# VHH binders against Putative methyltransferase YMR310C: the designs that were tried, part 13

Target 1, 317 residues: Putative methyltransferase YMR310C, of Saccharomyces cerevisiae (q04867)
Amino acid sequence: MSSTRKFKKVEKPLSQTRHYSLCIPTTLVSDCRNLSQITHKVYQVAKFASLFNVSEVVILEDNSQVDATKKKISTAKLILALLQYFVTPPYLRNTVFNEKFRPYLTAASKLPRLSTLPFTRYQKQDHGRYREGLTIKMQKPTLARKKIGKVFKQTKYINIGKSKALALQSQLVPINARVTIDTITRKIVSPQEAYGDFTGLDSQYGYYTRIASSFTDLFMKGPLKEGYTQSVYVPLTTRDTSIPELSSLPTAETNPHILLVFSTWDTLARAFKLDQDQFVDCQGPQEFFDAQLPCPVSNSDVADAIPMTLTTLSTVF
Short names: E, the ipSAE of ESMFold2; O, the ipSAE of OpenDDE; V2, 0.75 times the mean of E and O plus 0.25 times the DockQ between their complexes.

## First folded at step 4 (VHH)

Design g31 (framework vhh_sonelokimab_d1; at its last look DockQ between E and O 0.01; V2 from the best seeds 0.00; counts 0 for: pae O 14.6 > 2, placed apart)
Fold by ESMFold2, look of step 6:
Structure g31 (fold): chain B 317 residues (1-317), chain A 122 residues (1-122)
Amino acid sequence: as target 1 above (317 residues)
Amino acid sequence: DVQLVESGGGLVQPGGSLRLSCAASGFTFSNYAVGWFRQAPGKEREFIGAISWSGKSTYYAVSEKGRFTISRDNSKNTLYLQMNSLRPEDTAVYYCAAQRFGSLKPSGYDYWGQGTLVTVSS
């Protein structure tokens, strides 16, 4: 019953014995002229992160560039919303994303759904027994008021994308939580129990997403209690650094978590400078990377670098 | 046999200072980045800071800035933590740790000491 046994899944030699987190900077959309171009760029990230079963996507803020688009939301928050949209089942999207976000999601609604997600891959195999849901406010709360009193934060009702909400058998759960439901037993189950595997972190169905507001936030904040076992720089431009070339990855015995940072050096240097009060005699961002990968072209786009890098790691290492 | 052994813990008055040592054996100490962690009763383990394999670069957690100094002596295979202006909230078990990859990242540590108790109390 240890935390290690929570991640027990179908044994496979490579893709299920290593976990990857991707770090992408907000500057990935700096060359975009409109919301449609931003949406397409983020869609490519979501597509390949989902295809390769990436555990986490971290957005590194770099606010050095002028935002040419006319929007009220920060670039980091826009990228976050788009990444979350693409891993939300279509039937839950209007509930998860309120009216304020709809103008930013119009282009995203026209893009193909990500067929590699577990709730898409296995739905036919179980004849609809397992379904993704969102916990919602009680539709007729008079019983809940009298039974529990003062508890509007919890519910037994789950929106599963059908005309009628599903009521849990005997559980009360926090409102506005993503859950996997066994519709026969009317109980919350894990994605591994429902589908035989999982994607992303155990608490999310797909990759987990977060914003790192600084260089040190990238390494210090997040859902991973043990943090990253290795940090790897993936350059977007050809540049000499003192970071060693990647020669090997950790073995399957330890279930490693590897952070891949897709960035130009200048973006990392700016983020590092903002945290300079935490460093003594530190020479630069290179001190935080265990290895780097070569840049195969003179100028890479993050959206292209992700599938190239993940293919290399899965086939060469 | 790989060992990291902390020493120098004990009872100290608020506002006082304490110097912790971590003696390393059973591996090539100069090839490893090393760091300090602490765990207060009932709390999760907390990263304090790390120093590179050469000793030329250090990184500190935000909450410890200015009061704590990490240093190492590769000729003696020893890591140090100098703690000044100690407060009751610094009461914890302090651990040293080493990672075979030489970076300052606050995670991925391979070897851990058993810890030394520091109590800050009147």
Scores: ipSAE 0.364, ipTM 0.736, lowest interface PAE 2.7, mean pLDDT 79
Fold by ESMFold2-Fast, scan of step 4:
Structure g31 (fold): chain B 317 residues (1-317), chain A 122 residues (1-122)
Amino acid sequence: as target 1 above (317 residues)
Amino acid sequence: DVQLVESGGGLVQPGGSLRLSCAASGFTFSNYAVGWFRQAPGKEREFIGAISWSGKSTYYAVSEKGRFTISRDNSKNTLYLQMNSLRPEDTAVYYCAAQRFGSLKPSGYDYWGQGTLVTVSS
């Protein structure tokens, strides 16, 4: 649909494993009374996504719970900023986050670092060859690059938290993207090559994050070139659906992407209803799911459901 | 051997119509959602629409809704795409595909046809 979507398409991962994407609703923080409680719930999501090497966290926006009169940032954007904060190295925080987000990240700065991240896990063993970086706009693009319509959205410069930006030797890459860089060869490398055993998407360590503003966006927009191999509904409340129970997962050797949608049925139904003009000839949200899991606990909290589900999928299937 | 074979492509004038067919064999066609994709020269493949196993539910990408209609005949193991009010930007190779688990989601397609070329020009 848009040029921006094409710039974020992910190449096939190098690790031979099942890749999980978590879809979480903005209602996960609906019972929170202050920023600190919101931050702690999102931290739990980030912690378990990191522990299980989750490839992506998608925030499904529930517009019925957006209170625009009380704050200048939507719930979805707050959750997105917090998720991104927890996988961002300290030396990139001020570059990655706009000044307007600073008041919303104060509680996050006081929480323990995620133990699986290379900039925390490998502190004493890291000799400085590999670094996390952020691709930055070229300060003065050449005329030749401007001639080609989409080249102005690309860069060879990466902020690696040092006094000078690193210039890639032979690559032009999309701006405003997190990457893992080999500082000696000046090439983007996989997190697996740089840090060992990691199965994340693209060339970035840590999960990818995005907002799905609609039911359609959940399935149509995203960084994955081939989309989701399997979509699984993870009910947070008990309800009869037409979705069959999950009996098998795609084989790990095919590097499948499995979308786990943590939601109440009502939240999915509302999102589907908002896209009604696209679904005039569609019987309901159940048509978009390949399987469902049993409700982990009736009226489950999203943060609790995530580790229960990921443990089951890693040990039972 | 799962096979999908597209037919019905060709040259059409702007404003014209075409009906594409896709013949399926080697799997139980009536148990799976199936869809249409296209790829214009120099561009990535894009989703057009999908139809449920029963034919009771359809889902279209926003840009194609209203001009394209997907249908199926399970007795003939055949998928169809009716294209109306064609524009030069509809010029592409059109592919039919079968969904791995049978849902309408616009991904998870494991079986692909070889494609049929549609050119919209004078």
Scores: ipSAE 0.547, ipTM 0.810, lowest interface PAE 1.2, mean pLDDT 80
Fold by OpenDDE, look of step 6:
Structure g31 (fold): chain B 317 residues (1-317), chain A 122 residues (1-122)
Amino acid sequence: as target 1 above (317 residues)
Amino acid sequence: DVQLVESGGGLVQPGGSLRLSCAASGFTFSNYAVGWFRQAPGKEREFIGAISWSGKSTYYAVSEKGRFTISRDNSKNTLYLQMNSLRPEDTAVYYCAAQRFGSLKPSGYDYWGQGTLVTVSS
């Protein structure tokens, strides 16, 4: 009776000593014909971002695609909403996403959950001790008195997907904030405390998301006060750029944050041109990049380029 | 039928050099990134290096950086691995592989060769 030792795939948390931000353009979905296709592409991005413990996904808005069609929602906002949706626990989705977004999330709701997210990895082991929540305003029963009540910007109540909100013990937190909660102690805890050592910006979401509406926004409005340690251009099209090829990454000892910009050169050039007046003596977008990392496959889609790039960075550098 | 055929393997002394070739057929070679892997007895298959579709970009495992050089000739549908300063620990079956999706993980490669044995021994 040969005991087939089921090799427990020790999913070693990729202890990434480097933090990565991904910049993806709205052109990611330019070839999509419908919401389902858009959703699937964005899901791929979300999947790999979560798999590689990406800290941030930045959406670069390409204003050239201003579809004159009165779209109810911008492409950037749609992508943002979808990215956020995939990293939102199912029991919080109805609370986190406004009704106005619900029609756009229908296809997303049918897709498999991301199993690589921090809050999904440990759910079975902690018996539900740690839980993701959304802070909510306490709906005081409006007794009639018109007192212009000081809109309390803080709350102790957290929606944790139960019928009753959890009340924090001895803590006030901003309203509409995503938090990780110790349900036993009734305290907000760090993702690290809750889910252990994972690489990234200590993000409970898996990754942060933002829209960069300009070239400047891309580089200057990052989540880190210190900015990005290194910026790497990942060309989606083969073009001769003056950007040197990536030869090295900062050492893990410095806890580097690397920005990976996935784009065609034209998209970057357009974005740069829009902000050109803000830059003194700058010849082009190439000056903002420390290096470039060509995609091994020609004319790659952003969704395909991301896993390739991240794999390369993890294995080669 | 897609085929990758490795050649050039054999016995070499420590400190020696060897050049492996991989001939590709049955697919558009120039559209794929291609790379080399090796597998020693009792060990997992490990990544050596890869080269982009255009041949302009090469990537190497940190452990192999400097000793191994990968190149390709798209006109001949051939991938090369130049190995220098060979060591006994380099003894393995060497595989060429092609990928569409740029993964450096074995699971990301679509096509594999049968492998060629390289033995480094005194």
Scores: ipSAE 0.000, ipTM 0.235, lowest interface PAE 14.6, mean pLDDT 83
ESMFold2 (binder alone), look of step 6: mean pLDDT 83; pTM 0.839

Design g32 (from g0 with F101Y T102S Y103P S105T G110E; framework vhh_sonelokimab_d1)
Fold by ESMFold2-Fast, scan of step 4:
Structure g32 (fold): chain B 317 residues (1-317), chain A 124 residues (1-124)
Amino acid sequence: as target 1 above (317 residues)
Amino acid sequence: DVQLVESGGGLVQPGGSLRLSCAASGFTFSNYAVGWFRQAPGKEREFIGAISWSGKSTYYAVSEKGRFTISRDNSKNTLYLQMNSLRPEDTAVYYCAAQRYSPGTLKPSEYDYWGQGTLVTVSS
């Protein structure tokens, strides 16, 4: 009986209860010869992460490899920037990415937008009601003049890619944050509330992404208070690891968050060795994993392994 | 379900000793770093110390070295805190905590699972 209402809230399905984080090594681009090839590899990861609604992509930094880009930016930071680019709407790209990253994003700008991101389809479901934005610093003329070089840490202004920034109705929020905005009520809403499909952590618009600069950081510096409920090794090459094969997963109703580590054993062993002094009683990286998946194809590419793994986890377990 | 249950608290005279226990269930205790925290009335929780998953490595807050000793018995899924030379300033609720992510790490800020606490009162 709400036909007299000017605008209706579109009912959408709730987020999935079983969440996945993907850990990918920087060595995924070791065979690439140029930026275009690196961009295409990362695009495939982003495409499948978005398709399977994964919550997080973690980049495990391998400092033993020669940087394939031969640029001033590290391989991990390049992969991070590309992953973030693919979940950023075009109208925010120049604001979200500082000048140091823009030369590395030229090949990415030529690739199709990810069709499975909620905001990529928002014009169809919401007729433009919900929009992705970036909170921008606010300046008051008298205060800015008196306090040269100072900025406010909170703002009511959001860049939504229009000629003028949107002013929030009653909220003050941190600057330089990605947000989903209800353009009618002028309120920040969760992406889950706006789109009904949970992508990423902390109710973000797509997968969350971070760099794990050490083996320890992979398991310790996650955005989740409860952490990962299970850690699963996904071998890219066949090797005896002494990790038990995955036999079961926690029920989806317990809201499990599963870390899937796509790697070779040698890469994990090297990363573990660098942190070994923190783990005097630990025998090796196997003690950080609850289970492993079988390696169905020797020398699998990370991008190919992702859809195979996520399909198996959804249909077999 | 992860559970940590503290016991052994009570009233102690200044200069006395007390041993706290923490019984763990619902996780593989031997794979987790575990520690002790306390909270005095009107104050924030403070870190006392932690012990590695095997029991070989211990880490103490600077103020606790020499008076408090942490130990564990993985066969009993139990964590212990031996407290000696107790002072009125040690009066607090004592909590045990487990860090789930890494069996070897001793970082205080990474502890997510907590017991309900046991009260220790040091009074003359």
Scores: ipSAE 0.012, ipTM 0.299, lowest interface PAE 8.5, mean pLDDT 77

Design g33 (from g0 with Q99D F101W Y103S L106I S109T; framework vhh_sonelokimab_d1)
Fold by ESMFold2-Fast, scan of step 4:
Structure g33 (fold): chain B 317 residues (1-317), chain A 124 residues (1-124)
Amino acid sequence: as target 1 above (317 residues)
Amino acid sequence: DVQLVESGGGLVQPGGSLRLSCAASGFTFSNYAVGWFRQAPGKEREFIGAISWSGKSTYYAVSEKGRFTISRDNSKNTLYLQMNSLRPEDTAVYYCAADRWTSGSIKPTGYDYWGQGTLVTVSS
């Protein structure tokens, strides 16, 4: 889903680093029997994504398993909601998630909050200077009713979980967006500026989340204007012989964005085949990867593969 | 110095055809996938298609498949875009793009080298 999010850039990142995006398939929960088990698996993904300061988690939708019992929420949307829940402060939960999602978040509400998040770790030490917020619709006083065909899509007001909304000092920003705010200067700041040790995305703390409904959407429908610098297949079962093994990473000084695709080959092949109308004489998904990085343990769970892979990338490369 | 230079743009009548070229220099062109993008006035840049290092595999945006054909000549370090059945909606600046990290893969995003563009105007 696209946002017309075109508000002023936050200050340039202070540190130059490699940014990682994790692609996980909906089949990561295919062996789960209930909401509690699904929630626990997604919690592990969220935990390690937060621990390693991952910029984005992409959910690759696998439609090979149809969930006919959940008419209004797909497996992909459930995983998305859970990932978003784990990086949402408690005081924004009811505003971010509508009532239709509450039945799906019951198990998540009983799990420990992620300790790496600043609103969990630094609540008392920051003295309330920096807060996570949600931009809310502007209410304009009306002297006389003039029905204009345009709906206001921008606001200066941010819900920071207090009785009164905070008004931005500077410009208008899109509504319904998560932001990190400096409550003293009343400006949107980067998480790195606010909390010091996080090198994530521009205006929010924690990873960005999205659903890729097709193989090509994985590469095209991201929050990054320039897309991914390097794409790496992380085989959960068997490696592909035509994809070269990862030998080098782009230099950290260029702030590269590296996509790590955790999947079985069968899942990628099915997704690729569904997009076949866009390809001419393409042999398969292998043509879209720069490298592969096999897991040390075959048949690894996605949750186990993530920390193994991110540790390897931080220590070997 | 990596350079990409587009050429072949101009004014074309609706229903006409046009062939764009992109001359590459400063890198081993035959080792990398390359792509075409366009930007219409007041809109964001959009993907048209990409071609593998060998020229055997191509990937097109759904809306352009069948009207546009991408090809390459590695001996001349040149990328081509053949545009047929042009419409006023095709009016845009056309850009070729290359990425040194592709390593022969078809990479639809993440291009870090761009040409200056060539203007295509489809009007009567």
Scores: ipSAE 0.516, ipTM 0.800, lowest interface PAE 1.9, mean pLDDT 80

Design g34 (from g0 with Q99E F101Y Y103P G110A; framework vhh_sonelokimab_d1)
Fold by ESMFold2-Fast, scan of step 4:
Structure g34 (fold): chain B 317 residues (1-317), chain A 124 residues (1-124)
Amino acid sequence: as target 1 above (317 residues)
Amino acid sequence: DVQLVESGGGLVQPGGSLRLSCAASGFTFSNYAVGWFRQAPGKEREFIGAISWSGKSTYYAVSEKGRFTISRDNSKNTLYLQMNSLRPEDTAVYYCAAERYTPGSLKPSAYDYWGQGTLVTVSS
């Protein structure tokens, strides 16, 4: 795009045509003693996901460790809220997060904003055309209730941090969704169209985030119509002697979308076992992976493993 | 363009054998779990068997285990179904399908790519 907002400074991002999703386990915060420590670990994940233009962060819920989470909110939902907070522009914070989440975001509010995000960069230029928004509930609809779908969960109104909500010209979209909008045409646009070198999913800036409550949900309930082109196991420990050998990464496909699963084999095996009745004669979780990378660092934290893994992948493609 | 092309169907006598082939092109075959489905006249499409992308794991519908054998050759981008002891009730259009991440899925909707089908008729 021949935009006046060409950023000429040295950036070595991964190819825009190659997309990465990161799967992180809820156990990444198991050794944390307080909210501040949890917040700092999630902040590091958000920082590197943003730095490497990651499209998605998936939180794999470990239901085997119920006793570790004696909180009013689940560990998965806390990690989700923190990841969403770090990619939310200041003018949407109070709308995206209701009052009940405020106690969980106190430490996050004190951390530096992610410098790679367009609304936090040093040059705070606004094209006047593109803006981050949140879809908000339609009030007092004048239209007759339609028989198709659940129209009460759809809206045409977007909060863009201005005094009046913007009405989409021709679309009904789900409520409570982050979107990038064209304020002139009044339609949702891709972050790539709005901001150039940034990735994300078709309708929002920054990484998308979701919770996978089961092994199957990790692979099947993603936001991508086609699913992932490759799934790669990234071991967090060299101590897993039972890790099966997996093939090397296949030759890159057109428009690859690679799922990187940061875990231990025991965690994956437990998650798979809970879904075992959904699979006919499946040998184990290895059948869901195309490749295994070497452990990036011995007994690595997820936050440390992410930049090491993404840097390594940039040298082999 | 992604294509799956089935071949090897035809008329066979009860008790006979057939080997079906499915030639894949336009995608990296070795990255996909692949399987066979069939659809008999007036019935819904049913699962027969699937094989993991490596070929190390195979999955069969209970009723077909022992009579049918699925295999693949990644060097030839080809999937095979060996059918033995064929019965009139095996008469159907046989489809090959490719899928990433639910090996042995019984749901047609889990599969990304489908062939056009090949007719197998078991009759005297």
Scores: ipSAE 0.000, ipTM 0.230, lowest interface PAE 12.5, mean pLDDT 74

Design g35 (from g0 with Q99R T102S Y103T S105T G110E; framework vhh_sonelokimab_d1)
Fold by ESMFold2-Fast, scan of step 4:
Structure g35 (fold): chain B 317 residues (1-317), chain A 124 residues (1-124)
Amino acid sequence: as target 1 above (317 residues)
Amino acid sequence: DVQLVESGGGLVQPGGSLRLSCAASGFTFSNYAVGWFRQAPGKEREFIGAISWSGKSTYYAVSEKGRFTISRDNSKNTLYLQMNSLRPEDTAVYYCAARRFSTGTLKPSEYDYWGQGTLVTVSS
């Protein structure tokens, strides 16, 4: 080479801790008879994800087409909306959730707010400096002429629940994103920078949420470019004999991202079969897991398994 | 920045052996299946072998099985290809590639990250 290129200095890590992602199946609500019961189960997931500072909640969709005779929201989308509702500040709820979702959020509106969310915990201490926001589309005046087909997917305007949207000082960011804002510098900041105790995903409030529509999407379409450091099967009924029991966690100093998959083996096996043609010499879902945990209680509910698992990981490892 | 850097290529005599290395940085190597591909001038990229993120499962192209061995060291973020009994037709640029799944695939289009390649020439 004709010149030596020096890489810019590596940024100091914002956190030196283990980050957890929870994968939950849509079957977590299969025994619920009404919206109120579904809402309560999802609320328990949100509560413990917030309490243990979980970085991500992934909803694994089984793609079973059951009872398409009525126009209803899918179970995965309902769970997603509820999870997002519980980490949405009250002043953003009407903007984040359109009228089509509001009938599904009636029971959620009656439940207590999550006290362990960083914004809720530090609101008074910060004197309003750090605020949760939603990036909103930059609107340009249209002239009286033919339709404009160009859509702007970036913006400098953030709805922070005040009479006027906040304009970012020097940033353009994607629209429809939840962000933490420093209202003095008018910059997007990480939750760790703003609140000091949330870790995992930059520019995210509480946990990140997504739907994995396939077994492959669970591992491929996460929010982290690096993927997961360790994948752990958390059996709700039956352990797999080929997966070793979890013996150690990656060191916190490496900022590892650990995926905990709460599922029955049957659900994982069905999801894997749908994607099997994408893999070579793969025997089954077991090859995607580094370790498994003991089944906490036979036929464990996902909501109960989460705090048991996270407590074990924080106290035993 | 994500990087895969191949090394260990060079000139080797027919019947000889060569070990290629691929150093990964900028991503969590242990979460990726990784593989080796080669490309001779005027030909498409050809699959050589792949190894699962854990290192427990390997898959090889039939023509290379028994001559080539793929391995990885997750503690060093490094992928290896041990090549034995080399033939003139093994002359190619060798690429390492990473796929954000537990297992590899024969399809180049399904890999997320690629190295720049290292030239292997098998000639007397």
Scores: ipSAE 0.099, ipTM 0.530, lowest interface PAE 5.1, mean pLDDT 79

Design g36 (framework vhh_sonelokimab_d1)
Fold by ESMFold2-Fast, scan of step 4:
Structure g36 (fold): chain B 317 residues (1-317), chain A 123 residues (1-123)
Amino acid sequence: as target 1 above (317 residues)
Amino acid sequence: DVQLVESGGGLVQPGGSLRLSCAASGFTFSNYAVGWFRQAPGKEREFIGAISWSGKSTYYAVSEKGRFTISRDNSKNTLYLQMNSLRPEDTAVYYCAAGRYGGSLKPTGYDYWGQGTLVTVSS
């Protein structure tokens, strides 16, 4: 009965068996009038991606719309920077983001932290044992190493947001990489080992982010060596469109990594047409999808569609 | 047990043609999109093209468009690559590939690979 007052080891799930990547269009911010509104919409995407342990957020670039922002940075790059900001611990913020991006992150700095991020979820229970870090260059490389490029680009020092950088006990790792550290053993650990329910890619925590500048880049330039096991179209509108017949649910798979593409069919058809010279005798963009889902919320924002879709998929199969 | 076996490789002179075959077994071949890849000496593996489960849709890398044709015979569980106007730059080990999951036509996501067949284009 005294178990609630006594320290107990926190049991964490080692990994989930079903992994998701979310593809969102740059048009998600087309109705925004300023940086604050853009920041809020991207924050909602980040919040739900974190809540559902999403592995990746892909930004599909759509240049057919006039950007709502009149700032010098592209809409895709702004969304990317904001998504990366929301999964970056505050103590790494100034080191991870160069000065060029800091004016675009002012509204983001005022928003609440995402409580469901892996490194936040168990922080108090672990008494600060596991921390997110950024590998930093060695300040004084030895002459014995002769500043040879490969050795110079490796380090044992990690910025963990403390007054002193943590020195790895026995490892030499590439510089400028985000890592999860066991501060007691002074070793890099997997996010799954440290946080349990982290479902991101091996080299990331929270979610990985990237820009797809073309239809084919969405599938070709992913961070997964073996690619996605399934791709699923998630319509953002119930308005009339000539959608080819697709199955209504993804096929059940063992340890699937599912790409969920939140879009309108018109946007996908336009992107596909730009790559049409690669598609000899292809029937259309539907050939790149394994299934489609019903529109989760009629004429809703991407941020609203995400939690509805992920909740439905968690209960159906 | 899924198995893919490539055949038809060999030495050919520039401007020549070759037809590669890939015999598939251990899975329902007719339900999957399948593709061809190659790996040249000292380079990374590259996508050549893919064909839908029905054979009605194809997707090619831009550099191979017009010279290479992918086809399939579901009754024989066989995938083909017809290669025309071969160049020394086409010298590579050619691999056929199939996905374990889904049937979508894409340049990635292939889990099953053959051992490859060597094509050498030299004068």
Scores: ipSAE 0.233, ipTM 0.649, lowest interface PAE 3.2, mean pLDDT 78

